# Designs tried in a protein design chat: VHH binders against p46559. Part 3

Target 1, 369 residues: p46559
Amino acid sequence: MTAIEKFFTEKSPDSEQVLLKVIELGIDFLGGEWKNVDKSQVNVSRVHGGQSNHMFHVTSSTSATPYLLRIHRQPPSQVFTDTVNLAIFSERGLGPKLYGFFEGGRMEEFLPSKTFDVNDVLVPENSRKIGAIFPLYHSINVPVSKSRRCVHLMREWLNGYESLGGGDYEILPTTVNYSDHPKSVSIKDLNHEIDNFEKWSTEIFEHTLVFSHNDLASTNILELNSTKELVLIDWEFGTYNWRGFDLAMHLSETAIDYRVPFPPGIKMNGDLIDNPPNIQIFCEAYVEADKKLKNRSPSDPTAEVKALIQECQFFWPLTNLFWALSAMKHSLLKFENGVDLDVQARDRLAVYFHLKPRSQKIYEELSKK

## First folded at step 1 (VHH)

Design d04 (framework vhh_7d4b_2)
Fold by ESMFold2-Fast, scan of step 1:
Structure d04 (fold): chain B 369 residues (1-369), chain A 125 residues (1-125)
Amino acid sequence: as target 1 above (369 residues)
Amino acid sequence: QVQLVESGGGVVQPGRSLRLSCAASGFIFSSYAMGWYRQAPGKQRELVASISGSGGSTNYADSVKGRFTISRDNSKNTMYLQMNSLKPEDTAVYYCAKDLSHPYSSGWYEGFDYWGQGTQVTVSS
């Protein structure tokens, strides 16, 4: 445990010691009015009680800049990537401002906002707005590995599953009514699926490599109260990856409701998976925003949108295999996290095999051209 | 420190009602979804009801739908569970839980943190 983690773990947020520490941090990292703040003017509220971070909203009755104080409880190596990603997005105005970082913590902007839920992301205008902001993030040059894509995490999770004693896995979906899947899969089968998709993706989509969020569930989208602009948060899984995987991940998540009672704490909507209502609007917005951002002239906008829809459809099953493998591993580590991980794994594997034939057809069409 | 304090449990006859309360402190209450879990003797813990930070969305387990109502008063940092038409099968320790997912969380649905000691509800014939 870092010295600062120990300090904030052992002391209450209303203690004199904490009030003085947050003023010290405000002076050191933000300056300005913080130099003139008395402890009686400061309010410190805990925002987050999770195991990975302590989070405090630090405000005052003065014009001193409020900040969010994050005290890390996770290992330094895991914190490093998250902090670097936030710093890059902060500098470009694409996320909360990073006010400063230090050993064991960081200070960032608190954005008055609401998080989206599954109802919000199904609104056509919101799908358009989300499609339009993706190119802003996909245009960033991040100085990290370009080879550690989604398939690297998938192999890590599958290896973890095997090392924990995992074996053959039965596909018995509960929330989707798909039956066009194997009754069970072996670890060898799953490795073959990863290898095959990596081969296909490299052959037909290598030119689409961009820095990707890879986990854009509705709850990772903030709508700012003042402007109604969207901000993407929580880049924990941020890596270079095929663009269509990132887009398909968001589209896939719009078809999943996590607000249902546990068990199972998850419900997949097969109708939305089979007939996504906003894919056209979403892809149109992406193409338009990408063209504007890159100052490029459209040679054929209709063909480009059609190609992007096909790209999203190609990667859709892979996004479900991605989370299925995570769920398989984590179900062996502990019982639950508000979602029945075995239900999630089985349903997502069923979705994977249901959608895979479409991806194979797309590969066959594009590999000929 | 996040603190959740449950109250309102007790022993009642079948068909009666109880109202559970959860007093919350140590976080921005209106920014977090909250829920009620229960654990019956010899059974696994289950989520019975949840409510969004604004109170605009609620969800219920099939076993309690139509009988239980979850609500919150953000001005008082308090969440409630109104339990009507109680059955012997509702006998359990009821826990107040805070959702860790908002804001700036992992985006994966993390489920709920348990900070309360729980309150016992016994429905006896």
Scores: ipSAE 0.000, ipTM 0.232, lowest interface PAE 11.3, mean pLDDT 83

Design d05 (framework vhh_7d4b_2)
Fold by ESMFold2-Fast, scan of step 1:
Structure d05 (fold): chain B 369 residues (1-369), chain A 125 residues (1-125)
Amino acid sequence: as target 1 above (369 residues)
Amino acid sequence: QVQLVESGGGVVQPGRSLRLSCAASGFTFSDYYMGWYRQAPGKQRELVASISSSGSTINYADSVKGRFTISRDNSKNTMYLQMNSLKPEDTAVYYCATDQKPLYSYGTTYEFDYWGQGTQVTVSS
């Protein structure tokens, strides 16, 4: 635990020490009216529910600029990636304004907004809005590695699993009723799966590389109160990646409920996996917005939408293999997040093998072109 | 100033019924998940039942399935737990809890942020 994390966790938000510290930060990073604020005018409220950060909403009765204070709990590498990405989006007007960062924390703009949940992302109009904003983020040029994609992180997790004593993994799904999978997989089998998908993706989709979120669960989408415009947050997994992986990740996450309070703390909906209700409207919105943003000449939009749906279907199983490998590794680290990581890994692997044949057919079809 | 106030507890014989109520104030009740936890002497607290903001998603602990029914009335800012066929093992302090929707959500872990004072349920002969 860093000194600053200890400071904010061991003291109440209304303590004199905390009030003086948030004024100090306000003066240092924002200036202006913060120089004239008395501690009696300051309100510090804890923002609950965050696993990766301690969050505080800092306000005053004056015209001093309110801010969101994040105190980091995550590994330095994830903090670094998220902060760099936020700084770039802040400069582009595409995320909360980054007011500043310091060792162990950061200050950013508080956006009056509604955080989406699983029910929100299944509303057709919201699927359209999400599809329409993806091209805006996918158009950004970010000065980071273009070679470190989803498969690189997958290999890191699988290597970590092996290094921690992991071996053969039995596939016994709990929340999905799929039986078209192997009974178990070896580390060698999983490496072959990663290698095969990387080969397929490179051969048919190398031209689709864009800066991607890679973790767009409903809870990483904010709807602004004033404009109803959407803002994407939490870019800790942000990398250059195949576009279809990013889109398929969001679609896949609409079929998973993490707000299950009883073990295993996760429920996957096979009906939504097999028949995603909003994939058509989502892909239509993406194509339309991408066309407008790039000022592209009119093409056959029906054919382009059909191709994008196929692209999303191709990458869908890979998004499940991605989180399965993470769950396998972190289960051995005894990582506690309220989800039974073994159930998540087993169900995700079952989904992967259930959907893989479709991806292979898509590869065979498109590689003949 | 989130406040959760439980009522309806008491002493009851095995096989009887009780209805617990939770009156919520200080937040937009209709936007948040709600749940009931219980804690028996010498045991860890456990989640008994939960209900989504609209009431469309409901979960129960295996120990109470078929006996307990959770419901909510968003117009009254109130959540209920109907407890039928009560057993001695149901003896516990029952707590109303809310999974208050954060301004930002940075995790998928399910967690209740606010708890009431609790109401005692004793099932004894």
Scores: ipSAE 0.014, ipTM 0.341, lowest interface PAE 8.2, mean pLDDT 84

Design d06 (framework vhh_7d4b_2)
Fold by ESMFold2-Fast, scan of step 1:
Structure d06 (fold): chain B 369 residues (1-369), chain A 124 residues (1-124)
Amino acid sequence: as target 1 above (369 residues)
Amino acid sequence: QVQLVESGGGVVQPGRSLRLSCAASGFTFSNYAMGWYRQAPGKQRELVASITGSGGSTNYADSVKGRFTISRDNSKNTMYLQMNSLKPEDTAVYYCAAHIEPRYGSGSDLYDYWGQGTQVTVSS
């Protein structure tokens, strides 16, 4: 635990020490009216939902610029990627402004907005809006590695799991009623699954590489109060990746409810996984917005939408393997985030094997082009 | 309709205890972080204690730490504040508040629902 993390976790947000510290940060990084703020005028409230950060909304009754304070719970190397991504999006007007960073934390713009939840993302009009904003982010050229895709991070998590003493993993789903999976998987089995999916994706979808969010749960979507425009936040896992993985990640997350009591703090909806209600509307919106953004003529809108749905279906299981491997590793680290990581890993592995046959069939069909 | 109803306030002598309750209805209680706030005459409203939706994490103002305990029973849609070793300076109107989880982007006011308040008076 860093000194700054210890400071903010051991003290109440209303303590004199915390109030003076957030004023000090406001003066140092923002200046202006923060120089004239008394502690009695400051409000510090915890922001819930961040698994990798302790988050605080810092405001005052004055005209001093409010800010979101993130205190990192993760190693500096993971924080580096998120900070670089935020800095790029800040400069391009596509995310919160980055006010500054320091060892163990950062300060950024607080966007007055509504955070989406699972009920919001299942509304067809919201699915359309989300589908329509993806091309904006996917069109950006980001000066980072093009070779470090989702499979890179998956291998890092699996290697981490092994190095922590992890072994064979029993698949006992708690929230999904699937039985078409192995009873257990070895580390060798999981490496083979990663290698196999990387091979398939490279052969049939290499042309679809775009800078991807890779973690677009409902809670990472903000609807701005002033404009009703959507903004995607928390680019911690942002990498160049196959487009269909990013789209399938969002679709997969619409079938998962994190609002259930801990334990387990997670519930997957098999009916929504098997029959996603908004995939058609979502893909139609993506194709239409992508065409407008690139000023390209539609060649065959119906065929293009059908192909994108197939692309999303192909990558859906991989998105679940991605988070399963993360959960396996972090469970061994005793990481606390309001979700039972073993339940998450087991359910996600069950979903992976349930959906994998469809992906194999898609690969076989498209590889014969 | 959303309602937060506080109870358990009253007049007590210094050194005694009170237990406040907040009964919630009209929303999925376990999804929301809950807090107790207080406002004394002529002062701004301040956070006393908060608890996450799961109950797995709690937070206390330095002035009440070690004396007050926040808890919740999600099966009863109720949050509690056990107030021990009460002091005259604890005299205030106590408010129950519900905060949406996750909360990032909820605007400058992070308080989504408020109770009407319950008076706590600590005097001789």
Scores: ipSAE 0.013, ipTM 0.198, lowest interface PAE 8.9, mean pLDDT 84

Design d07 (framework vhh_7d4b_2)
Fold by ESMFold2-Fast, scan of step 1:
Structure d07 (fold): chain B 369 residues (1-369), chain A 128 residues (1-128)
Amino acid sequence: as target 1 above (369 residues)
Amino acid sequence: QVQLVESGGGVVQPGRSLRLSCAASGFTFSTYAMGWYRQAPGKQRELVASISYSGGSTNYADSVKGRFTISRDNSKNTMYLQMNSLKPEDTAVYYCARESYTDFWSGYSQPTSHMDVWGQGTQVTVSS
């Protein structure tokens, strides 16, 4: 633990030491009314902050600006990436305001909001709103590597799995009733799958590179209480990637419920994977918002929507291979995140092979032009 | 300054025991998963054992299960590998390593084995 993490984990949020520390941070980074706040006027409460951070909502009975205090548990490089991304989005009004950062933590705007869950993202109007917000983020020019995409991290995870003594992996799905997959895969087989998908993606979708979230599960979507506008949060995997991967990642996550008891802490819905109910509305909203943002008028909007649906369908299996490889590696490390990583890996590999034939057909259709 | 320093290696006869230590400095040791790797001449580096941030979870290569025990003392920033019933096949340079999580996404170069910090290595030789 950092000194700041130890401080906030060893003490009660209502202890005098914590109250004085959050006032000190408020004065240093926000100024204003924080200079006139007494400890008796301060309230500190723990909030849901995802799995990688300690989160505190700091408020007062005064006009001092409330803030969210995030104390990092993540490696410094992941914290750096997330903080840089938030700073850019803050500057552009596309995320919580970044009030400041310090060794081991940061202060950001607390957004009075509802965090979405799997029920919310399946509502057609919400799917439309999510589709409409993506182009705002995809239009950002971020000064980071444009060559380090999803396949590079997938290779890192697979190499890590191998270096940790991993071998052949049995595909025994627990939560989906798919049987159209190999019974097991070797490391060589998985490397071949990554290479093949990278080749296909580069040949038919290289022109679609955009700055992407890459992890838009329902819990990373906030609906603001005041405006009902959506805000996308937790950009720790944010990087340049194929647009369809980012969109397909969100669509794939709408078919997964993490609210089930651990173990396994995960359940995939095969009916939603096979027949995603909102893909049409989602893609229509994306295209319409993208058109408005770029002040363009394609000659055939219906054709553009069909092409985007095909693009999402193409990348859907790759999003599952991505998290399967992460789960395989981190299962060997006995990493704990509230999900049975072996169940996640097995189910996601089953989804990958179930959907792969559709992606191959799309590649064959688009490569013929 | 982030570093890992191994100690405890040496020459030992088959059936004997050795205890390796890895002293960590320059980072918050208790928040990282750690591992022991080994590399014999002309062979790939392989995982021997790994341990979670808290020490509550451990993993072992099949070749060392039941013989080796990995542990850590977060108050001392130190990881250990207790090696019992040593065999000639255990002869290798042993490396301690810190797990790399996400340096890739920031554009920071990653080591080939997906560990971002490695010790210098300590030689273990099991011979008569």
Scores: ipSAE 0.000, ipTM 0.137, lowest interface PAE 16.6, mean pLDDT 83

Design d08 (framework vhh_7d4b_2)
Fold by ESMFold2-Fast, scan of step 1:
Structure d08 (fold): chain B 369 residues (1-369), chain A 124 residues (1-124)
Amino acid sequence: as target 1 above (369 residues)
Amino acid sequence: QVQLVESGGGVVQPGRSLRLSCAASGFTFSSYSMGWYRQAPGKQRELVASISGSSSYINYADSVKGRFTISRDNSKNTMYLQMNSLKPEDTAVYYCAKVGETYYYGSGSYSDYWGQGTQVTVSS
């Protein structure tokens, strides 16, 4: 834990020490009216920033520039990735402005907005809007590694699980009612699943590599109050990946509710997993927006949409294996994020094996062509 | 299930002492900051005292500094508030809380985990 992470973890946002610290940061990084602010004029509100950051909205009754303060709980590599991604998006007008960074944290533009939740992402019009913004991010050229895809992080998490004394893992789903999975899996079994999916993805979808968010849960989507436009936030997993993984990650997250009481703090909806209601509208919006952005004409929109739905269905189980492996490792680290990580791992592994046969069928069909 | 259970409240005369206890379960107690809040009739809940997981950082409201002492025993998953020199103004329901970061960006605040509360009354 960094010194600044410890400071903000242990103090309430209304403490005098926090008020003085956020004024100090405002003076140092923003200057201007922050030099004239006293603590009686400052308001600091804690903000939910996903599972990996302490977030604070810092405002003043003066004309001092308000800011969002992020204090990192992430590993250094994820902090580096998130900061580089935000800096690039800031410069290109594709995300919040980056005001500055320091060891253990950063300051960025606060966007007056509504954070989406699971109910919002199930609204068809919102699914259309989300589908339509993905091509904007997928079309940028980002000067980062093109080889550190989702499978790289999966192997790192599985290796970490093993290094922490992890062994065979029993699959006992709690919130999803599936039974078409192994009773347990070994580390060797899970490595084989990663290797097999990487092989399939490389053979049939290598041409689909794009810069991807890789973690688009509902709470990482902001709807701006002024324009109703959407902005994607929390790029800590942002890297080049197969686009279908990125799209399937979002679709998978629409079937998961994190608002349920802890424990377990998570509920997977099998009906939405089996029959995603908005996949058609989502994929239609993606294809249309991608065509407009790239000035592509002529095309067969019906065929392209069907192919994209198939691509999303192919990657859906892999998104669940991804978070299952994370949950297995972090459970052993006794990481607390409001979710029972063991329940998450078990349910997500059950979903993985339930959906895997569909992905295998898609691979077999597309590898014939 | 995150569960917080307060005990030790009661009726006491001005100048006397009470010791409140909070038994915690359902989370890794030693990894989280804990706090005591209080709410008097017609007023908002206020933070009285907080303590980090390691006990290295402790904060008190100005109204209780020098009179109250917060402590914790991580081996028992229990937090304490020693209340000395009690005043009528200390009369309130006292709540144990896991100090959280539960505001949703752009959507408002989310409550910290709270216990049921324990009544402290300072009167003759």
Scores: ipSAE 0.013, ipTM 0.183, lowest interface PAE 8.6, mean pLDDT 83

Design d09 (framework vhh_7d4b_2)
Fold by ESMFold2-Fast, scan of step 1:
Structure d09 (fold): chain B 369 residues (1-369), chain A 124 residues (1-124)
Amino acid sequence: as target 1 above (369 residues)
Amino acid sequence: QVQLVESGGGVVQPGRSLRLSCAASGFTFDSYAMGWYRQAPGKQRELVASISGSGTSTNYADSVKGRFTISRDNSKNTMYLQMNSLKPEDTAVYYCAAKRSYGDFPLLSEYDYWGQGTQVTVSS
């Protein structure tokens, strides 16, 4: 435990020692008005955003800049990637400002905002806004591994499933009405599926590698109160990956409702999977924003949008295989997160096999060129 | 700007009732599943009750079934726990928690957001 973690763990947020410490940090990292703040003017409230950090919202009755104070509870190695990602996004104005970091913690901007939900992401104007913001994040050069992609995590989850005694898996979907799948799959079958998609993706889409969010569900999208602009958050899975996986991940999540009663706590909408209503608007917005950002004129904008839709369709099944493998492993660990993990795994495997023939056809068409 | 603020804890005699409240801000309340956890000294934190985003589905620990009722008012961004027929074994710090009912399940944090906790003491 770092000295700073021990300090904040052992003391009440309204104690004199804590109030003086947050003023000290405000002076050191922000300066300005903080130099004239006394402890009676300071408010410190705990904010819980997961188990990895102690978080405090630090405000005052003065004009001193409020901040979020994050005290790390995880080993430094586990927060390294998250801190690097935040620092880069802060520099480009694409996330909360990083005010400063120190051994065991950091200070960052407080963003008054609304978190999106599944109803919000199905609104066409919001789909356009989300499509338009992706190229900003995809344009960033992040100094991390470019070889560790989604397939590496998938193999780790599948290996974990096997290590926990997992075997053949029966595909019996509950929330989707698909029947064009195997009745069961072996661990060997699933490894073969990962290997095939990696081969296909590398052969036809290697040129599309970008720094990707890889988990853009609606709850990872903030709408700023002041401007209505969007900010993408929770980059714990941020890594280089094929851009079509990142885009398809978001599109796939718009077809899934987790607000349904537990059990199962998940409902996949086959109609939205088969006929995604906003894919055209989403891809048009991406292409237009990417064109503007790179100061380029496409020779055929209609063809470029059609190609991007095809790219998203190609990766859609892989996003479902990704979460199916995670659900299979974590079901054996008996974790509860408000979703029946076996229902999720079965339904997502059914979606994978339902959509896979389209991806194979796309591979065959594009590999000829 | 996510915050969960618990209230309603206190000291009561066995057989009495308490109503806990959890006021939420900074997120789209009806898209999150909510729950009450408790932790007694020297024990693991355990789920007491949970409620879906719509409020139509609830789940209870066996030890509290028939005595506790979870509810929510999405218009007020508030979740409640009505605790009846309290027993000494119910003595614990009670935590309000919110979890994504969609999205980033691979983190497998049981809950994404937690309150500060409120003490409930049932003494004879």
Scores: ipSAE 0.000, ipTM 0.099, lowest interface PAE 22.3, mean pLDDT 84

Design d10 (framework vhh_7d4b_2)
Fold by ESMFold2-Fast, scan of step 1:
Structure d10 (fold): chain B 369 residues (1-369), chain A 126 residues (1-126)
Amino acid sequence: as target 1 above (369 residues)
Amino acid sequence: QVQLVESGGGVVQPGRSLRLSCAASGFTFSRYAMGWYRQAPGKQRELVASISSSGDSTNYADSVKGRFTISRDNSKNTMYLQMNSLKPEDTAVYYCARGPDYLSTTGYSEEAFDIWGQGTQVTVSS
């Protein structure tokens, strides 16, 4: 644990030391009325949201600007990526304002909001709203690597799994009732799956590269209390990637319930995985918003929506392979997040192989054109 | 607006029972794990019992296992602690607390609890 993490976790938010520290940060990074705030006027409350950070909402009875204080628990590389991405989106008005960062933490705008859950993302109007905001993020030019895509992270996780003593992995799904998968997979088999999907994606979808969130679960979507507008948060996996992966990732996450009792703390809905109910509405909203943003008028909007649905279907299994590989590695690291990582890995691998034949068919159809 | 309010404390003789209630408001109660803490005179605050967001998983301090039962009613935004076979050692101020929106197999550290009630006194006469 860093010195600053120890400071904030070992002391009560009401302690004099913490109150003085948050005033010091307010003065240093925000200035203004913070220079005139007494500790008796300050309120510090812990905020739960995201497992990667300790979060505090810092307010006062004065007009001093309130802020959210994040103290990092995640690896330095993820902190760096998330902070750079937030800075870029803050500057462009696409996320919470970044007030400042320091070793071990950052200060950002507190957005009075409701965090979405699995029920919220299945509401058709919410699916439309989410589809409509994706093009805003996909249109931005971000000055980061264009070659470090989802497959780069997959290889890092698989290599990490092997380095930690991982071997052959038995596929025994717990929460999905699929049987059309291998009994087990080797590390060589999984590397082959990554290589094969990268080849297919590059051949038929290279033109679709956009800056992508890559982790748009319901809990990373905020609905603002005042306007009911949506804001996407937690860009720690943000990279340039094929857009269909990003869209498919969100759709895949709508089929998963994390409120299930531990163990396993996760349940995948096979019916929603096989045919997501809102994919049509979601893709229609994406195409319409993208057209307006780019000031373009394609000759066949219906064909474009159909093509985007096919693109999402193609990438659907890859999103499950992505999180399966992460779960395999982090299971060996004894990472705790309220989910049985072995159950997640096994179910995700079962989903991957169940959906892969559809992706192969799409590749075969589109590679001939 | 986020608030937890305890009730049900009192003075009882050893061997008797009390039921504590914690009424929650201002947040989506069904998403959060909840817990009961206590602080006895001259001792550190300790976790007595915790319950998962769904109510299916519970954890108890060794000193209260078999005597206390934690439960919740998500439709009423209320958590309960049924305290049976009370002992003088159970004398403390009891606090309800909001835990994290994730589960833990090893229990929850105090740092994971962010919203606290005002506390209710339980006194078990010797």
Scores: ipSAE 0.000, ipTM 0.105, lowest interface PAE 22.0, mean pLDDT 84

Design d11 (framework vhh_7d4b_2)
Fold by ESMFold2-Fast, scan of step 1:
Order: sequence, then structure tokens, then C-alpha cells
Structure d11 (fold): chain B 369 residues (1-369), chain A 126 residues (1-126)
Amino acid sequence: as target 1 above (369 residues)
Amino acid sequence: QVQLVESGGGVVQPGRSLRLSCAASGFPFSSYAMGWYRQAPGKQRELVASITSSGGSTNYADSVKGRFTISRDNSKNTMYLQMNSLKPEDTAVYYCAVDLTPHYKYSSGEVHFDYWGQGTQVTVSS
């Protein structure tokens, strides 16, 4: 833990030390009226929004600019990626304004908003709204590597798992009732799965590379109180990737409930995985918004929506393999984060193998055209 | 305002027992999972035990399995750690913790408990 994280975690938000520190930050990064603020005029309230940051809303009774203070809990590489992405989105008006950053944290605009949960993302109108905002973000040109796609990070996690002494892995699902999977997989088997999906994706979907969020769980979606418009946050995995992976990642996350008691702190819903209720409306919204953004009118919009649904279905298992490999590596580090990582890995591998035959069929159908 | 107050630490000889208590206030205690962390000098904090909101399920670090027992009394807003067969390597400051954030997002190797007590020192020595 950084010194700044320890400071804000271990002290009460209304303690004199914290009040003086947030005034110091306000003076240093924002200036203006913060130079004239007394500690008695300052309010610091904890904001619960995301597992990756300690968040505080800093306000005063004066005209000093309010700010959201984020104290990072994430690895340095993810903090770097998220900060760079936020700076770019801030400059383009597509996220909170970035007021400043320092070692271990940052200051940004507080957006009065509701953070979505799994109940919200299953509402058809909300699914349509989410589908409609994806093209806005997918159309951004970001000056980062275009070769570091999801498979790059998957290989990094699998190599990390092996380097930590990991070996063959038994697939014993806890929260899904799937049985159409191998009983165990080797590191070689998992490398083969990554290589195979990369080959398939490159052959049939290489034209779909876009700057992607790659982690759009419900809690990374804010609904603004004033306008009801949506804003996507927490871009620490943001990179160029196949579009269908990004869309399928969000759809997959709508089928997972993290509000269950720990352990395991995770429950996958097989009925929603097998029959996603909002995939049609989600894909219709995406296609319509993308058409408007690009000023185009395809000759067969029904076929385009059907193709996008197929694209999402193709990538769905890969999104589960992605988080399974992460969970396998990090379970060997023996840290708990509100989710039993071994349960997550086993369930996600079961989902991967359950859905993989559909992806293979899609590849075979599209590669023949 | 969230308050977590640990008690029960002290100096004890190897092989003996200690019982730690954590008194919690300022949040709906019975609705949240809780845990015990420890930090020895020069080492990172580690989760040694966790317990679900109902007390129906528990989890332990390999280093303490079979020796430590976590429990809770929701009527008293109190969590406990019974430590048996104490070893010198159990010497650490012990913290009770709760995470009031939604448990949605997987993190890459960081501990995500938001609220921690001030800690209680456990020293196992002759």
C-alpha cells in the first residue's frame, strides 16, 4: 500500500489530518478559492464506486471547486493506462475532467450520478442506451499500441501463472451447472485455445479493431442525474481490440451477480448466458448509433444487426477465458478481493468450453464466405 | 461513520491461544462480509480469514488453516478470531476489515477491503 493510500484508508474523513490534506491538494492542483478555505468549511465524504479505487467527494461551503479524489489500489501499469485514457477522454469531453494526478492518486470532476448494478443493465431501455453509447467511444483514435489486444494480456497472465508454479487446472464449476467441458486443462491446452481464437478472430474479424473498454461491468457505467445520459468509467484495460470482444464482455457481465455473499462472492446465471434477453435490442442500438455517427445507411440493416449478434456470440467465450486466466494467476498470490478467484476461474472456464462450439460454428460459417 | 475497534491482542508464548474481537458500528453489520488481516514488520498485509454476512461460510489462509477460527455475532455487531497453537511467525498487527463497495470488479492482486480498524498487536515469543 502506498503512503497516500494508508493515510486515507486508516483515518476518518472528518479528521483534522484528512481535512488539511484535501485543502493542501485543492490549493496545489486547483488553486483559486482553495487558498482561502478553512477546515471547518470542508466536507469529505467517501464514495463507493468500484473496487479499484478509494474515492472521496471533497466539497466546501465556499466557491472553491469541488473534486473527486481517487486513491489508487491498482498495480502501477493499470494506473498508468487508466490515467492516460482519462486524460484523453477529458480533453475530448467524453469523461470526467481530469484536474490533476500525483503518485498514488488523482483529482477529477465529480459527476452527480447513479452507478449501475446488474438489475439496471438487464432493463431493456438501459441495454439500448448502453448499446447506443459504445460507437461514440469506439470511434476515438487513441495514440497507443494497436497490437496489444486481449490475447496479449491473456498470454501474460498464463505465463505468470506458470512462473508462480501453476500446473494442470481442474474445471469444477460451483455456480453454473455446465458439464460439457474437459475435467482439466494443461498450460499447453490453454495456450492452444488462445492461439486458436487469435487465428479465428484475425481471419474473420480483423476489420473490426477499435479502441475498447474491455471491462464494462455494470459498476463501470454511470447514469448522470441531470440528463440521464450514460458515461463509461475505469479504462485501466482500455486498448485496441476486436469490437465484438468489448461488446461481448459487457453482455457476459450482465449474466454475473457479484452481490452474493463472500465466499464465493460471484454467481453466474446459466439461463442468461444461454439466452441473453437484451442482445437484440443492444445490437440494434449499437448499429443505429454507429450509422448516425458515420453518416451511413447500409442497404440491409436487419442483416447488419444479425451479423453483430453473431459477432458478440463468437467473442462471448473468449471474454470468460480472459478473466479465467487472470483469476488463475492471481489466486496463486493468495489475495482475496471479495470474489473467490478459484471459483471464478473454474466457473469461467466451464462457460468458455460450454460456449466454444458455437464460436467454432460461426468461424466455419464466416470463413466459407 | 464506520468504526472498527480491535481488542484481545498481547504477548503470548508459542503453543498458547488468543481470541481477538472486532466491535463494528456505522454500517449494517449483518449485511457485509468481514475479514481479519495481519501485517508483520517488513511484510505486506495478508488476509488470514474471512466470513460471510450470515456466518454460514468461512475461508482461511493456508498458514492458519486448522489453527484459527473466525466467527461473528450479528446481534452484538462483533467479529472474532480464535487463534490456537500460536507460532512465532504469527507475530503481527491484526486488523479487522470490511469492504462496503459492491464486490463486482476483479482486481489484479490488490486487497480491496475499504475500512480497517487501528489494529491490535499479537506477539508470540518466549
Scores: ipSAE 0.006, ipTM 0.173, lowest interface PAE 10.6, mean pLDDT 83

